Miniprotein binders against Serine/threonine-protein phosphatase CPPED1 (CPPED1). Designs and how they scored, part 32

Target 1, 314 residues: Serine/threonine-protein phosphatase CPPED1 (CPPED1), of Homo sapiens (Human) (q9brf8)
Amino acid sequence: MSAAEAGGVFHRARGRTLAAFPAEKESEWKGPFYFILGADPQFGLIKAWSTGDCDNGGDEWEQEIRLTEQAVQAINKLNPKPKFFVLCGDLIHAMPGKPWRTEQTEDLKRVLRAVDRAIPLVLVSGNHDIGNTPTAETVEEFCRTWGDDYFSFWVGGVLFLVLNSQFYENPSKCPSLKQAQDQWLDEQLSIARQRHCQHAIVFQHIPLFLESIDEDDDYYFNLSKSTRKKLADKFIHAGVKVVFSGHYHRNAGGTYQNLDMVVSSAIGCQLGRDPHGLRVVVVTAEKIVHRYYSLDELSEKGIEDDLMDLIKKK
Below, E stands for the ipSAE of ESMFold2; O stands for the ipSAE of OpenDDE; V2 stands for 0.75 times the mean of E and O plus 0.25 times the DockQ between their complexes.

## First folded at step 23 (miniprotein)

Design s4 (from s1 with E28K; at its last fold request DockQ between E and O 0.90; V2 from the best seeds 0.81)
Fold by OpenDDE base, look of step 23:
Structure s4 (fold): chain B 314 residues (1-314), chain A 80 residues (1-80)
Amino acid sequence: as target 1 above (314 residues)
Amino acid sequence: SMKVEIEIRADSPETLEEIIEYVKEIAKILGLKVEITREGDTVRVEIKNVDRELLRMAFALIIREARRLGAKVEFRIEKE
């Protein structure tokens, strides 16, 4: 282990896995645990929307810094510590090649370095991170900056799958990269079936749907009917119970058969009436329970007793 | 530049008014200039000269709300 690896750099996903969770130690159920899910810190969005200029207006992000710092502080106070902290995409506002991208990236990295070292970061790519139409170059930039765009890891017998959802939205400029993820996903889902994982959970930025599998296409917040159905059926067949997403900047979700689609609101800018917040996700042997908290609620009160009791029951 | 025209038809004036107020709210949140025209049972929303991303978001929000309220939605996208 070179001295350079000891620097305050978060562990990035590499080799389609997260080294913070050695598979040999994490393949068996060891009891209940929890993790924290955030979405859309999206540094620069608040200013961009205030000006109506998405491409050039994202030149200030102090509010998103403060919100994300509050989130980090709330997480660091939690006892017992969460197993990990996942960010479900749109890490920054500036798309590939746009102004302020470097500065936004550096500021987010600075804020995230304050997360307790015992809490691994799980970073999901959004459309602002890799573009609406990703290329090999934009994916490579993301991987260099944040880690692999898709990967898997085990925690206590639960398989977690991080997906690049832009490959489902518009793979027209990177069809080979999409195909590589499709093949990898099929292998991972086969492993999940064969190893009888306690649970399988998916993280992706773009929701399959917001309310129903049969909802009409809105051409932005949901995947197309054909794509979402194929993915949902594939997930259900593999025993995936929950898909977590962001992108909507509102809490939403629904169920399709035994699949729960959870859309979590943003740490950053809000499109609705939801407070800035984080989702607490409790994983038991039998069920996955989740609750959205405002940053203030989580900072002041922590996790409610009913959820804590689920974590403490061995 | 992209132009989007959304035509929304509802059976009640109250539903149309609710949609109009929602469009105004979304326009304010996203910093968009929208033209809203009401003709009988139809509301036309025109969004011009905006970033493609903001346009897509505004469009998606508006059509989802209109559909939620039971309105019929038609739209035309023009590339200027």
Scores: ipSAE 0.772, ipTM 0.911, lowest interface PAE 0.6, mean pLDDT 93
Fold by ESMFold2, fold request of step 24:
Structure s4 (fold): chain B 314 residues (1-314), chain A 80 residues (1-80)
Amino acid sequence: as target 1 above (314 residues)
Amino acid sequence: SMKVEIEIRADSPETLEEIIEYVKEIAKILGLKVEITREGDTVRVEIKNVDRELLRMAFALIIREARRLGAKVEFRIEKE
């Protein structure tokens, strides 16, 4: 019996891998599949934003609990089941050292335990989870709580890379940790270049860009132009097809050459007019097709027929 | 605490009005108090908060929207 068969939805990544998806069983394409992407449940954010106090105002999160429970319920109803559920960062609101962080963490764990055991969780670190300026200590805390901050895994011949994007935003307090990720990433991209994979996909919290690779820096939601161009070119040369991110609390994205940047809106509070929601991501042999659903829409109607047709071999 | 002052210039009165409405919406979402003044073709937005995170988010949102609408943006950041 594998570790995944032994139980739990929290398959904490260890050793830069995810035991839920053993590479020897997942390295070959086996037909279309799909997964669900959520972002920014961020227990505490609604109260913190409404009071204008990010550090001390997030003392309630019942609304985020309800929204995340709705997300879990919607996912559990899906048939066929998605291969995994990825949360693309900002799991809780309180940054390291801030009030209520422990309580927000325990409540999120409780809510996520209700995810169907057949649907592994994939957890991506966001700036709220490890701090805007991470240190070895804040990264270690994240890893103890949720698993590795960067790792890779295979599903059906597709290579997935999970990155700690805060190392690209501000590594000033942890330069050796950034260096370790850089070296590891180069090795993973070398594997992707060998073309033993059907596709290669990146999850990271901070988007490369929101609309265009050439857009101006906004100093918060995108990576700096030099950084994002260097990363995007490296991904493209390795054959990465798409990067999925959160962070913006709005749907956004664009294409740079053959690389798609997909920014998904929040389960929690929005900075635009998008509903609280989840993104359905369908992987076929030829392409990756995705669509954002409100929580209400997904729970009431499920996945639309055209996406279901892609999931089922025609 | 920190203060951010943003100056936004556009030829179109419609563009300035759209930016003003956007600033008000962002301030409401983020629980921020803002001062907005308009002089001719220029809108000035002043935001004060002890919370640097919310100031950084508001700043980023405002400059992105102003640029999208074709306005010219200048800003000053002052620690109080």
Scores: ipSAE 0.784, ipTM 0.907, lowest interface PAE 0.7, mean pLDDT 91
ESMFold2, look of step 23: ipSAE 0.708; ipTM 0.879
ESMFold2 (binder alone), look of step 23: mean pLDDT 79; pTM 0.756
ESMFold2, fold request of step 24: ipSAE 0.734, 0.761; ipTM 0.885, 0.896
ESMFold2 (binder alone), fold request of step 24: mean pLDDT 79, 80, 80; pTM 0.765, 0.769, 0.768
OpenDDE base, fold request of step 24: ipSAE 0.763, 0.757, 0.772; ipTM 0.909, 0.909, 0.913

Design s5 (from r3 with V45I; at its last look DockQ between E and O 0.59; V2 from the best seeds 0.72)
Fold by ESMFold2, look of step 23:
Structure s5 (fold): chain B 314 residues (1-314), chain A 80 residues (1-80)
Amino acid sequence: as target 1 above (314 residues)
Amino acid sequence: SMKVEIEIRADSPETLEEIIEYVKEIAEILGLKVEITREGDTVRIEIKNVDRELLRMAFALIIREARRLGAKVEFRFEKE
C-alpha cells in the first residue's frame, strides 16, 4: 500500500523483502527501466566538520535539509518516473545513542514524505545509522525506524540485494547477526544463479574497494582485502553485475573481472570537490548504464538525451 | 581532541609536492588545521583539532592518495 494509505511516509522493508515490488509481478524482464541512487544525506555532518566534533558537534543540519529537499524536487520532476529512489546509507549523522539523532531522523522522514507516492523508497543502512560496532539493539532500532537492514526485491526481472555492510566491517558485538546475513546472502545468490535473472545488483553502504580490488586497506572507506575479495568472488560467481555504494562522499570505483564497484558521491557533505548530486541508473536487457548528476543539473536540465533514449527504448 | 602524525616518503620531489597540494586541498575543503613540514624525501603532516572519528576519515583520505602516487606512509596517533 502507498504511504498515504498506511498513514506513514513510506513503506518499510519487512520480512527480508520490499512489498512495493511483489516478486510474482516483477520476476520477469520488463525493462528498460531506471532508478535514482543517492547517498549520505547525513543530516548533521557539515556542522560536525566545522566544529571538529563528530559526536557532539553536529547540532545543525539546515543545509542538508535544503540539499535533500532539492534532491526530492529534482526526482519528482522526472518523466517518466524512476522505478524507485534508493538512499545508500548514512541517512542521518548522529550514531545510536548520540545527541540530536531523534530530531535528525524526524526531519529526514518529513523531507522524504515529499517524494512522489509513485516512487518507492529503498533504504540502505550505513555506519552512522547502526553504529560503527553494531549490536542487536542498534540493529533493532534501525529496523524499527527504517525497515530491514538487509533484504532483496525484484524489479523487471532484476534481483536487487540490499546488504548491511557494517557486519563486514565490525561484527564483534553481533556475530550471530552477521552469520544470519551470510546464510541469507548465500541463499539469495543461489537464487540469482538458478533463475538466470536478467541482472543482479547489490546496494551496500561500504564499498568493496574505491579503485582496485588489490588496493591497500585504508581502515575507513574500504573493506579489508580478505573480506572484499571473498565477497567479490561470491558476487561474481552468482553473476552480480554491479555493487553501488556510498560512504566515501566522493565519486569513485573500478572493475574486478566482470563486477563493477560504483561509489556515488553525497547528497550532503562532500569530502572532495564533487557537487552534491544523484546517480541515474538505467537498466536495459543488455547492460546497466549510470551517470552522476549534480542536483542543479538534474533539476534544471533533467536526464540527458542519450540516457533518456535508453529509458524509452522498446 | 586527537592528532595524528603522518610521515610520507617518496622517490621523487614531484610526488611529494603532489601530496602536499592534495593535503592543502582537503584541509581547505574540510576546514582542517594541518601542519606540513618537508625535509629531503620526507613530508610530515600533523592533523589537529578534530575528534577521533573525523581524524580517521581525514587520515584515510591522505594515506589513500599518498599510496596511489607510490609513496610510503608511516603514522602514529596521539591524544592531546
Scores: ipSAE 0.722, ipTM 0.872, lowest interface PAE 0.8, mean pLDDT 90
Fold by OpenDDE base, look of step 23:
Structure s5 (fold): chain B 314 residues (1-314), chain A 80 residues (1-80)
Amino acid sequence: as target 1 above (314 residues)
Amino acid sequence: SMKVEIEIRADSPETLEEIIEYVKEIAEILGLKVEITREGDTVRIEIKNVDRELLRMAFALIIREARRLGAKVEFRFEKE
């Protein structure tokens, strides 16, 4: 068995792209498709909250394993297969340098290895993955473990942008890394305009907002009013139609002009009344349609006929 | 450790009670000890001796709910 076959089970983002989607093949619209979006598997959170100890808690994560395994099983049963499976951050609970980080990482990797090889993984960094205040070291660890913290890829003429939202929350310990992403993003958004992409979609862990662009800062679940406005305006100007996020452990969202902010609830621990679940996202030439499913609904019934009809229409 | 004091004022006792019950629910979900003091139209909530992340989450949830219900919110953070 050649050393090349020991390629890591994950098609990791590298060189600010995802090799699973060759740009030469994916630059043109080829018809409708769909992908699956999950958020916050966050192995260890349920136990941590039960004890009220986020620093030393999270020494058990069997429930998150079971939930994520159910998610993987549901995804693998889908026909036709989704184009990819995106996880919108907080992959594990243990922050950089905290107990159980290695074990949580290994267990999540083990679970994710069961995803069908024809379904690429898109991994977004959250605040638990790289810290609330990321450093060069924490970003490097993430990149080594999961792949690039920000990158782009094309699917059927749609541009997907994965962003590190911690650079918008608190870049104080890595201002040069933030600047590098800002420059890269501006280049990507310029490309999106020049190539007349069918759609442009953003993935980032921290929402711009939960309900409204004008909502007050809550200092945790949304970005600051000034930051969110600048980003939203930049996205709108580039023709970005949807931003997907996690972090809230509840379904939420709103619209600002033609920008849809979609906050998807968690695979893992819930802060509200939403079931553990996944979002099905259908991309057509004209529109992006999405629906949250419980893990049970998706496992038992699959995708509803109305969404399937959108995928099958040429 | 960090401490937060939240003062919430509502125009109706029913709104204030709804906020208090929400705070208790959030405290239970997050495994937090909270001190709740009601004085007339005002509720004071104190959260102390917790991780900064957990404190920030609890704070954000509480103030969002209070604002959603039309209550006035004041707060102060202190380092312990």
Scores: ipSAE 0.795, ipTM 0.920, lowest interface PAE 0.6, mean pLDDT 93
ESMFold2 (binder alone), look of step 23: mean pLDDT 79; pTM 0.756

